# Designs tried in a protein design chat: VHH binders against q54mt0. Part 4

Target 1, 331 residues: q54mt0
Amino acid sequence: MRPISLRLHERPITQVLFNREGDLLFVAAKDKLVSLWYTTNGERIGSYQCGGVVYSIDVSQDSKYLITASADAKARVWDVSSGRQLDSTDFEVSARSIEFSQGDKQILVVTDQVMGCQAKIHVFDFDKDEVRKLNKSYTLPSPQCKITQATWGPLNKTIFASCEDGAVRIYCTEKRELIKTILDHNKLVTRIEWTKHRIMFMTCSKDGTAKLYDTKTLKLLRTFDTGRPINAAGISPLKPHVILGGGQSAESVTTTKVDASQFKVRFFHIVYGEELGGLIGHIGPVHSICFTPDGKTFATGGEEGLVQVNHLDESYFEFDDDLVYNPPVQH
Below, E stands for the ipSAE of ESMFold2; O stands for the ipSAE of OpenDDE; V2 stands for 0.75 times the mean of E and O plus 0.25 times the DockQ between their complexes.

## First folded at step 1 (VHH)

Design E05 (framework vhh_7ubx_2; at its last look DockQ between E and O 0.01; V2 from the best seeds 0.00; counts 0 for: pae E 15.2 > 2, unsure alone 63.7 < 65, placed apart)
Fold by ESMFold2-Fast, scan of step 1:
Structure E05 (fold): chain B 331 residues (1-331), chain A 123 residues (1-123)
Amino acid sequence: as target 1 above (331 residues)
Amino acid sequence: QVQLVESGGGLVQPGGSLRLSCAASGFTFSSYAMTWVRQAPGKGPEWIATIYSGGSTMRDDSTKGRFTISRDNAKNTLYLQMTSLKPEDTALYYCAKETWTYESGGTVEFDYRGPGTQVTVSS
């Protein structure tokens, strides 16, 4: 199986994201650029130029609109097909996380915490049929610490925020108040990823663990311990598999070569917690992993600016998750 | 070697429907985004819709409720289904093979555009 390598960015990749159909791949990077590619063949379509590091992106369900959060303290709305900027909203500090609500009627934007300014989650109304200046609906109370990501809970009833202090904070969108705090991680939570229909969620942390939760009960179901900081998780919508990525920059020791195996993405059975394998493809930390909605392809983005697109073959889908089909080798 | 040939235009009454076709050859049709563009006499080209290789579509807001773009990769054919036609829809309709290889700037580059098919909406 040979991946497709996308080589355009000369700065770290911050996010890779597929559209609903899975035929378009968006790549955000620290070089201030978002690039757009065909998933099938890796052909470049175009790009969207921001004024600072692009930290976070999202695409509307109809693939018509792209939204970006960037270090120049702006959230932008772009027309995907033309590359034209349709709207821009200014903040006092860097915009760190951005996401469309389910159904694309609202947009959340997370702003950074700096001296004299608390981290906030801002919610804006969005009309996909007539894009006009974003109108702020509300701002949620600050957790009084940096937020790494915010994401809409099931049916837009909640917003989940991963925080620098190791907490995951859950807000009620109707009452606009904090309703729950999860304190299972002891270090910065880097990412929250949803399973299909948002029935479960996974948290990734600098503490070297990823944790799987039931969304309704908030019960911790499983802990995946990799022993290394985890930056990203990709959850298969088709198989009970999760891919974890991360790592730390190699220290210069006795070798002149970077040991690429320390940056491999690792496959786990989501229910049983068994490690199923790994894939080497990056020479620096992996920052983002995304599956296509059909589960047949995933992309990884790394510190070196490389994106790898992996089309999964028939043998992957025929794998017996009970491990009867492919029993582990003892030696 | 790239060829695009539009068909299906004609004279139609207001409120009527037409289905336009574009037969493509000389390239791997299934790998490229395809676009419909129209041009009325004395006016510049107006973008209608784009369909990407995997089936995702982008449509102009003024027509998206009446016009549907689709493709048949087995037949190397692009379609535009037009309903509730109005006199203002009178134009020469072109299909185009579309690529962007440069920075964002509001410019869309077409590799090739066909000769067009005339749609006239008149009572």
Scores: ipSAE 0.006, ipTM 0.320, lowest interface PAE 9.4, mean pLDDT 85
Fold by ESMFold2, look of step 2:
Structure E05 (fold): chain B 331 residues (1-331), chain A 123 residues (1-123)
Amino acid sequence: as target 1 above (331 residues)
Amino acid sequence: QVQLVESGGGLVQPGGSLRLSCAASGFTFSSYAMTWVRQAPGKGPEWIATIYSGGSTMRDDSTKGRFTISRDNAKNTLYLQMTSLKPEDTALYYCAKETWTYESGGTVEFDYRGPGTQVTVSS
């Protein structure tokens, strides 16, 4: 099958996201718009208009509710099917990250750090069946640095925050306190991605590496060094593969090496650490990657506003069958 | 400043063998995957095999069992051992730094920079 290019947005893509069924694709961008598409054919279904840059989105398990975090200092709840805004809540600063808890009973929001205002991690109660409204529940102690993303850990017992100082900070939701700091990156952590069942997680960083950890022990299992800033990862739910994307827009007029290589999306085998291949299509940094839950489709979103939807065929699923591992030898 | 120089090609009869070499300089050879690509007259480039820095390999099904990719990191040299050669293997053979890439529009791209080495299989 031919890749599908979605070219509605003319400003940087901030996030691409499939619903639980995998039949719907949501696209957030800096043009203040979230667009909605059918996955299989790329047909546009509709859009949701925010008052500022949309930094982060999530969709409920039943695909009925979309939540958005935007630069206009609001978190919003939308009815997916009608496009109607159901609720909003105001912050004093931009909302940067938003995510439903597992089970959709709570919503996690990160607000920005500016002069005189520390970054905050907010938790709201959400009753999708009765109230459909955001009710503030608590905040967590500020890490006193900018937070790029926060995400629920397994069974909602923890919250993981990726931070500008290169740390991943882990909070206990019951005690509402910081319980662990992982400082393995030397530049900002851009994203945390979970494997299926959240048994492992991957961090992406502007330091050019992605790092895979065991969730229970927090042991570093593998580092993927691409040599270029990594903004996003997509972890296959079906094969032991990860897709890494990123790149840096820089003044590089005299270099001939910036043609396609900086922005290619690269495939790695998670266990062996080997690069399996790459995909060229973006002409700017890649900011978001997402697999469908069945692992047969993934989407990428870039700085230039392009979204690519790639349906994987059987040859992809046989890729690592030809991989031959040679153990190290004594010299 | 990356330099790749292929050698070892020539004329062989069907069923014959050749060993191709690629001398590499201008980068830390042992840190990169290396790839062999070939291009037959009038056709686009065709991926043959990749060997990763740790020694693992991938290869195309059409040459499975006949071609073996290897490397000598001490000599900064990539090899392709070719056996059971067929007329269809006639092509210019290039080595490339890193793995192959695939354009989203369906066009493959390889970072080959040398003159290539001609392999001709003819009775």
Scores: ipSAE 0.000, ipTM 0.219, lowest interface PAE 15.2, mean pLDDT 83
Fold by OpenDDE, look of step 2:
Structure E05 (fold): chain B 331 residues (1-331), chain A 123 residues (1-123)
Amino acid sequence: as target 1 above (331 residues)
Amino acid sequence: QVQLVESGGGLVQPGGSLRLSCAASGFTFSSYAMTWVRQAPGKGPEWIATIYSGGSTMRDDSTKGRFTISRDNAKNTLYLQMTSLKPEDTALYYCAKETWTYESGGTVEFDYRGPGTQVTVSS
């Protein structure tokens, strides 16, 4: 099936995100705009205007609230239906990452590291029933490096932070302390993605590898070596497949012909680690990948401001052996 | 214009020590990760170490424990302290500026490097 191309943003896409039902697609970009689309036909519904580059977005489970982190040092809460800003919180520096906790009771925000100011991981209480003031709950100690993303672990008991120095740092939310550091990547970790129910997670890195881990044991299960920087990953909720995207910006390479093949979205089998295929749809680096919860559709966002919505054909689902992941029994 | 100038190389006996310096200009030094690489005759470039703007470091295991990367942002200078040098360490050593900035979305490759400083380890 031919992908639906969404063309609105004139600057790089930073994140694509489906709602729980999969019928809405949110797109964040460096043009300070979040756009909302119908997944079925690619029609634009509306937009949310932020004051700076939008680095990260998330939507509540009921699709009523959108939260944004942006370069203007703000986290914002939006009414999805009306497009109105409901609340905002100011930081000293850019907000780089934002995510609702499971159950939508808390919001996680990461702020940037700048000279004289360390990155910070902030947690806010979120009340759907009250005038939606983001009330600060606590702040975690942060490393002396930039944090690219922070995400909630299973049942909100932990927070995972991907870092500039190639580390993934895990914090206990109850003790509010660092409990584990994973140092498997040799360059900046760009993204952490979760499997369904957060049994496993995958890290992406500029070192050209994606790494799959068991969440409980933190054991490395698989390494995917693509030979190119990886900016984004999607994990199918239906198939044992992962989608990896990335590439190098032409602006950064002074002498080499931009090979469009490097922007190919590549499919890998999770268990066997083999490449299954790829899709060419972008002419620049891919920055974000997201599956619908039903696993039938995925979206990609690129440097060129393009979003591709890909509906997977039945043929995609016919030949895969249902591989069930059995987590190791912790003895 | 971005300029990187390496110095401190030379001839040293096995077991000796050298400290390499890289003077940087033409960009905001403190905002970028910096890298040391080396290239021996007939071999490809070899990554040694990277130091990020925040001071965190990554290092290759082969030189880990012997080589230490550091930076002085006030002086716009990158350093490589080398100890317990071996003949296998003989190479042209380059200072490289990484292209990655958090604002730019980052690239893996460095966009500038100096002319290099020669390190020769020989009895």
Scores: ipSAE 0.020, ipTM 0.449, lowest interface PAE 4.1, mean pLDDT 88
ESMFold2 (binder alone), look of step 2: mean pLDDT 75; pTM 0.744

Design E06 (framework vhh_7z1x_3)
Fold by ESMFold2-Fast, scan of step 1:
Structure E06 (fold): chain B 331 residues (1-331), chain A 125 residues (1-125)
Amino acid sequence: as target 1 above (331 residues)
Amino acid sequence: QVQLVETGGGLVQPGGSLRLSCTASGFTFSDYAMNWVRQAPGKGLEWLSGISGSGGSTSYADSVKGRFTISRDNAKNTLYLQMNSLQPDDTAVYFCATRVEYTWSGSEVTYFDYWGQGTQVTVSS
């Protein structure tokens, strides 16, 4: 498997994201730029320039609109095809996380926690047929700590927030209040990723583990322990596989000579927890992993500004996971 | 109310030394971790060093480790940065902050709280 290397950004990648059709790849980076690429050949299509580090992006299901959250305290709406900025909303502090609701009727924006300003999750109404200045619907109570990411729960009934204190907090969107706190991680939770149809979710943490949960019961199903900080997870929509990525931040590394194996992405069977393999490609921490919706391709984004696009070959899909990783039935 | 004032910058030769000071007022200094951040002309903010409220823990960015030393005097409400073996790349405006937001993956500063204009350090080459 040879990846396609995308070498535009000179600063860390913060997020890689495929659109609904999987034919477009969006890349957010700390150089204030979001770049757009064709998935099939890695050809660059265009870019979107923000005023600060771009922390988080999302794309509408019809691929017409891109939303960005950036360090210049703005959330922006962009027209994908033209590259034109359609709207922007100002905050008092950096916007850290942004996501369309299921059906694209609302947008959530997470704002940073700084001097005298509590971290908040803001929800805005969005009309894709007539894009106008975002109208704030509500703001959720602050968890009194930094939020690294927020994401919509099934049918938009909840919002899940990964927090710097190690908690995952779940809010009811109807009652606009905190309904559950999960305290399984003992360090910063970096990311929450959904399985297909959001029936399960995975959390990634600086504590070196990723944890898989049942969405309905919130029961912890499995812990994946890599021994290194985990920044990202990609969950295959076709095979029972998860890809975990991470590594130590640059500030905590005491030597300039770093073994590239510290930054490899690792493949695990999601049910059995068995490691299936790994891929070395980054020379710094991996910050983002995303699968195409068809499960045939995944992208990784790293500290060095490199994005790698991996097209999975036919031998990967012919592999019989049940024959290799099917343990004795336990009744 | 809250005020931070940076002093001690100036022009220095490569290989030279400078000591920066930051005087704090308007809050209980010993209750807060303190940080040093710099911005070179035309570049972004870079986190350099942090110290706990008690002074018992310190941390440094790789670019300054072994050359810079952070310290504090809680009785004087003052934060210090001792800068040794200065290089032309150390030319920047230096700021102190009670809270710094930087990248999860490095020392690049994305936001910080400050109440002064900083102090200019120029290392001639």
Scores: ipSAE 0.000, ipTM 0.102, lowest interface PAE 21.6, mean pLDDT 82

Design E07 (framework vhh_7mjh_2)
Fold by ESMFold2-Fast, scan of step 1:
Structure E07 (fold): chain B 331 residues (1-331), chain A 123 residues (1-123)
Amino acid sequence: as target 1 above (331 residues)
Amino acid sequence: EVQLVESGGGLVQPGGSLRLSCAASGFTFSSYEMSWVRQAPGKGLEWIGRIYTSGSTSYNPSLKSLVTISRDNSKNTLYLQMNSLRAEDTATYYCAREVTIFGVETTYYMDVWGQGTTVTVSS
């Protein structure tokens, strides 16, 4: 591995995200800043300044537009190359999650649940050729609990919402209604992560497990039990590997003596469930993990404000996952 | 516009006292738990304590004897009283609004932060 440490943010990282080409890394943090870096060398390109904690970001497939959801109750559209804010949409409460639909024609925004206001998923139309004020297309029924993340299902036919009650709720985008609830976790679901082509999805939970599902059947395929809260999963698009990250809450980290081993990111074989190894690099909980689309690099973002960029070398790709699981030689 | 603005930082002599203020605007202050967090130069974040909507408080055990957190909901203001300051208390101090899941402390997280106010303890 070829690690690069990015130390700009002095507050927790909330999300790391590569663009489709994998040459750009976007970093969102609680210091109200989104930073932009070259993947290859860790050179900083620019920044986008919000009015509150940036919880969630997404980038268009052509890398021209960045969208941000922030604690100042705004969703913003940015021009990536110039750093200019092109549009902003106001909400009554913090915007917690944001994502472009497949093909970048719509944007979903999750708003927070606070005293006196229900969590909601709002869907807006987006025109990449003429960025004007976002027009709300619809709002989905509230699950009556906090939503940590929402993400578009295959072909934009569904929206999946990870919830504080341990459920993943699936909405039909055509009918604009809840069609399925999966209540497999007994604590907050922190993240939903897709495998290549959204054929499978993984849920991460504060209950210490991550669960892998078939997207079409919703059948549970595998449970990964780490015994510690899981905030993030990175699923390799190239090898049958998943990286899980997490650890104790922020207050536990700040008041307890550092034990870096409890914050290591852990590698698992996605099919067999065997732990393949781990990487120590953070002194607090890991909040976000993202692979480049080519599977050659992954980034991790932590509570301490550190981003680690790991370029996987030839030894990683020469590891024969099939050979490890072949039957023993019979004589 | 949801905002938190800290004030009251500055230079103080060892053994001295300071009271920091945090002015909240753009939200119903009385409905949220609030925290103080600090960051010493070159070090990570250190949680100081929280104050609940009831006015009850919870502190970092290592700082309990040094600090007192209070709130005035009529003024939308959070306070941090610090006594017997030492050189190691030199840090940038942040106020933060908490989002919680009731009864599950490990899910506490801060969704709005102030810009911070710097406290320097020096002779």
Scores: ipSAE 0.000, ipTM 0.093, lowest interface PAE 23.2, mean pLDDT 83

Design E08 (framework vhh_brivekimig_d4)
Fold by ESMFold2-Fast, scan of step 1:
Structure E08 (fold): chain B 331 residues (1-331), chain A 124 residues (1-124)
Amino acid sequence: as target 1 above (331 residues)
Amino acid sequence: EVQLVESGGGVVQPGGSLRLSCAASGFTFSSYGMSWVRQAPGKGPEWVSSISGSGSDTLYADSVKGRFTISRDNSKNTLYLQMNSLRPEDTALYYCAKSYTLKYGTTEYSFDYSSQGTLVTVSS
C-alpha cells in the first residue's frame, strides 16, 4: 500500500497510537478531539471530545477503554466502541501524560507545573469490570521541574519520567520514591519509547539527540545525533530500525520560508547507528510516531494537523542483515 | 553456500603492522554486516571489530581500539583489517564472519563461522 493521509484535525497532532491488535489508530490533537480510524483503509470510526487540548492518550490491552489527559485539568476514561465517557477525574492543573500499567490494573497521570503547583505523578487503581470514579492509590514526590511524559517500567516495578531539565527520573513503585536520575541530555527530554518487552528504551530531546539505553543496567548504548530537536521516536518491533522525528517549532522560525526537508522523519539502524533513509511528509515539526505491534505499519503526526499512515512493503522485510536476534536464554 | 577466504596473516615483531583481507562469495556482500573474530591459543573466540553493510558504521573491541581499522570494498566483495602497533597478545587465528544475527544494544555478536582463518603471530 501507498501512504494514507488523514486530514481531520485543524490543530497540531500531539499523539498517534495503535492498539495492541494494530487494527485501530487513535489520534490526539490540540483541537480537543481524539479521532479513531481503521488502520487498513484510513476510514474514520469516531471521535472523543475533551474540554481542552488533548496531550496524551492510552488504550487498554483489550481495546475496550481509552484514557485521555487534557489541558482542562481532566483525566477521562472512555468506552471505545460507544464513544461514551465513563469517568472524569479533576486536577488543579493540566493533565499532561497518561498511561495504563502493564495488565491495565492502574493508570498513571502526570500533572503540569504552574504558579504555586509542582509537577506530580498520580497513580490510580482501575477496575475494568466496574468503571466508576478513579480511586487514587498514591502520588510520587515531585522532581520540582516540569515532566513531559511518564511511562511504566518493566513489570510495573518502576515509573520513568522525562523532564524539562534534561533528566530522566526513575521511581520505585513499591517504595514510592525516586531511585535514579539520568542526566545525559542538556535540554528538555520530549519522549521515552520502549523496545519490544521493554528491555531497552530510547529518549528523545530538544538537544538534537536520541539516546538508547539498556533498561536493566541503565547503560547508554547509542546516541543518534540529528542536529535538530527530536520530538518522537518509533521503534520497530520486527526490525532493528528506529524512526526519529521532530524539527524546529514553527513558533520559533523567524524566516518567511519553510524547507520541508527540515521535518522529514529519519530511519536509523538501532545497533549500528547508520542512517538508512528518510521520508518527507510534513510541513511542520513531527510530534508523534507509532508502529503497529506487528511492525508492518507506522503513523506520524505533525504540527499542521496531518497524520500519515505508512505501510512498509515486502522489500523492507527481506533485508537479511536486519534479522531480529532471538537467543534461547531470552525466549 | 557462503564462502569466506582470509589472507594476510604472518609473523611480525611487536610494534609491527599487518593488513588482513577476506574475500567473500555466495551472498550479496553489500547487504550484510561483516566482522573479524580471533581465537588465541588456549582461549575462546574474541570479537575484534564489525562494519555495517554500507561501511558507514564501525565497532571495535576495547583491546584494539585506536590500533586496528576495519574497512570494506563492496565492488570487490572484500573485507579488510588494518592492524597497527601489534602486541604479543594479538597472536591468534583471525576469522572473518558474515553477521546475520544481531543482539540489540549489546556489544556482543553471534556469528556463523564458515572460514579457514589466517594466522597472526607477534613474536620477537
Scores: ipSAE 0.000, ipTM 0.126, lowest interface PAE 17.2, mean pLDDT 82

Design E09 (framework vhh_7w1s_2)
Fold by ESMFold2-Fast, scan of step 1:
Structure E09 (fold): chain B 331 residues (1-331), chain A 122 residues (1-122)
Amino acid sequence: as target 1 above (331 residues)
Amino acid sequence: QLQLVESGGGLVQAGGSMRLSCAASGFTFSSYMGWHRQAPGKQRELVAKISSGGTAYDDSVKGRFTISRDNTKNTVYLQMNSLKVEDTAVYYCAAEVYTSYPGGTTYEYDYWGQGTQVTVSS
């Protein structure tokens, strides 16, 4: 079986995201567009046009609402089925990260750090039955550095923020204050990904490692060392597997073509840390990886604007030696 | 303000070669760079790009075109070999300013040259 290639976007993919049912795939890109696709056949359903680079998206549990954070300093709420913009909130600077709380009653928005403006985490109330205006609930204290992503902790009791300085900062949502700082990474933390039910979490870093933690104790359980910047992690909800993706930044430009195998996504056993295989499919850095909730499909999005949708076969679930799939790399 | 200036276009016969140059000025050149083209009545399309991850090409030009960069001169080049009549288009140089965030560049920092005409005759 071959993967499904989605080639609509002209610029880097910033995020791929499946809905709760897994039947819909949302793709955010730097061409200001979010596209929507059926997971099963790769048929395009629609699109949502922003005024700047779309950095981050999330979809409500019922798949009725899409939220977007974009470089034009706006957070937007969209009606998924009609493609209509329902609301927009203005900020002083680019909106970089956005996420619905568990139960979709609040929305978290991270804003950028520029000269004269500190990075902030804003929390808004959301009423799915009356989407008119986002009402700001609170703003958390700035970590005084850029935040790459923020995400809700279990039962919305905390918010986790990955930071430019290598820290992961954890805020109490009730007290609205910083309660813990994790300093295991030595470079920018690019992403935080949750295991099923948010029992564990993984951090990805430009230091070339991904780290797995117990959510309750914050104990470091495993370090995955790839030797290259890690931009993305996909964690299987069904098998003890994690997929890591990344690549070098544009500041390290070379005139010599890099071997395509350097952009393969890499499969690791989450408990034992052993590399199980890899998948070649991108000709530039991979920026986003997402599994469907049933664990049967995953999508990858890359610098070249390509999205690949991979439907895992029965042999993958029966035998670990079937993890290596080598699709064509002509893109 | 970053400015891009293309040069090297013109008329060439099928099977010939041509080299396009794009000089960047205004800021230090640490950008994601590419060449796009637009044929009459068609949409603008990516031809080749260069970044820290290497180079990428459209399938129609792979093996015939080579993109390269001279960081000392803040210039990117497109070497075009075995030119075909179908390669006739206005060629545009583009630059994206890289950031440290996942994805690397921002749309609001895109810069485009004015374009240079390449005409391939049979």
Scores: ipSAE 0.000, ipTM 0.133, lowest interface PAE 16.3, mean pLDDT 81

Design E10 (framework vhh_7z1x_3)
Fold by ESMFold2-Fast, scan of step 1:
Structure E10 (fold): chain B 331 residues (1-331), chain A 125 residues (1-125)
Amino acid sequence: as target 1 above (331 residues)
Amino acid sequence: QVQLVETGGGLVQPGGSLRLSCTASGFTFSSYSMNWVRQAPGKGLEWLSGISSSGSTISYADSVKGRFTISRDNAKNTLYLQMNSLQPDDTAVYFCARDSTVTTFSYEPYGMDVWGQGTQVTVSS
């Protein structure tokens, strides 16, 4: 297997995302640009220009619509094929996180916490046939701290919010109220990632751990301790594997092997928690990891503006995960 | 606890000068790019200036270029903004902010992940 390197962005990558079919890769970056690529060959298809840092993106199930949340205090709706902006809504503060509901009938948007303005989760109605200005449906109670990401729970019945204080807060969408708070992390939670069908979820934290939970019971099932800040998790939909990425850059660059290894993405068995290996590809922190829905490819996006697309070979899929009880001793 | 504290704001006459300071605690200050951001009454946040972790790379918004100077003292965990030739439209709350990326600045207010409480600057007679 040979990774495909995508070198367009001159600023840190904030998110990589595959569409449902897995044939398209969307890349969001701090240079205000979202780029679009073919997964198979890394050929660039187009781009979408925002007015500020693009923090978060999502794409509709039919791959027709792209939504973006950006630092210029806008959420935008784009036509994927034409690159044309179809709609936008304005906020008083940066839009930090955005996601389509399951079935694409609603969109959630997280707005930033600044002096005089509390972080909020806004929910908008979205109509594919009559794409107009997003109509605000409701706003959830503020957690009184910065929200790094919000994501729809199973069947859109809940919204999960990862928070600066280390909490994961769960809201009921019908009652529009906070119903649960998880306090297992002691530092900022950077990301929430779902397993297939959203039956489990993983949290990533600056405390150096990722934690796996049962969605129904909210019971902590496993803790993955990397000893380094974790910014991203990619969970395979096909094998019991999770890939964790993160790290912190230092201004003074050293040429030691220790510096190279601290930015590697690390593979773990999701059930047993054993490390299966790692992949070096970035010279700075990894900010985003995403698998294609078929599990055959994953992408990583880094601080340096680099995106690596990895097509997994047949030896990966022939590995017998049930035989892994003694992981290799690796750094 | 991670904290940024701004000082040095106040009332100044048009054409005057002020020096703002921002003291950082609870993180490795020398590893982060730092920024100054302001919010004028009834307006949104405006990014003014950024400085790299070493102090070698500096950038300014066009509105303040030539009038404001950003600097840092990593030994004292302190960021500075020297403001000269102040105008009435410079009246705002001034925030010290840490860039969400360690080695570069975002040129945008919301590329920042740690914020101070702000210090008021009023330019009037």
Scores: ipSAE 0.000, ipTM 0.164, lowest interface PAE 18.6, mean pLDDT 84

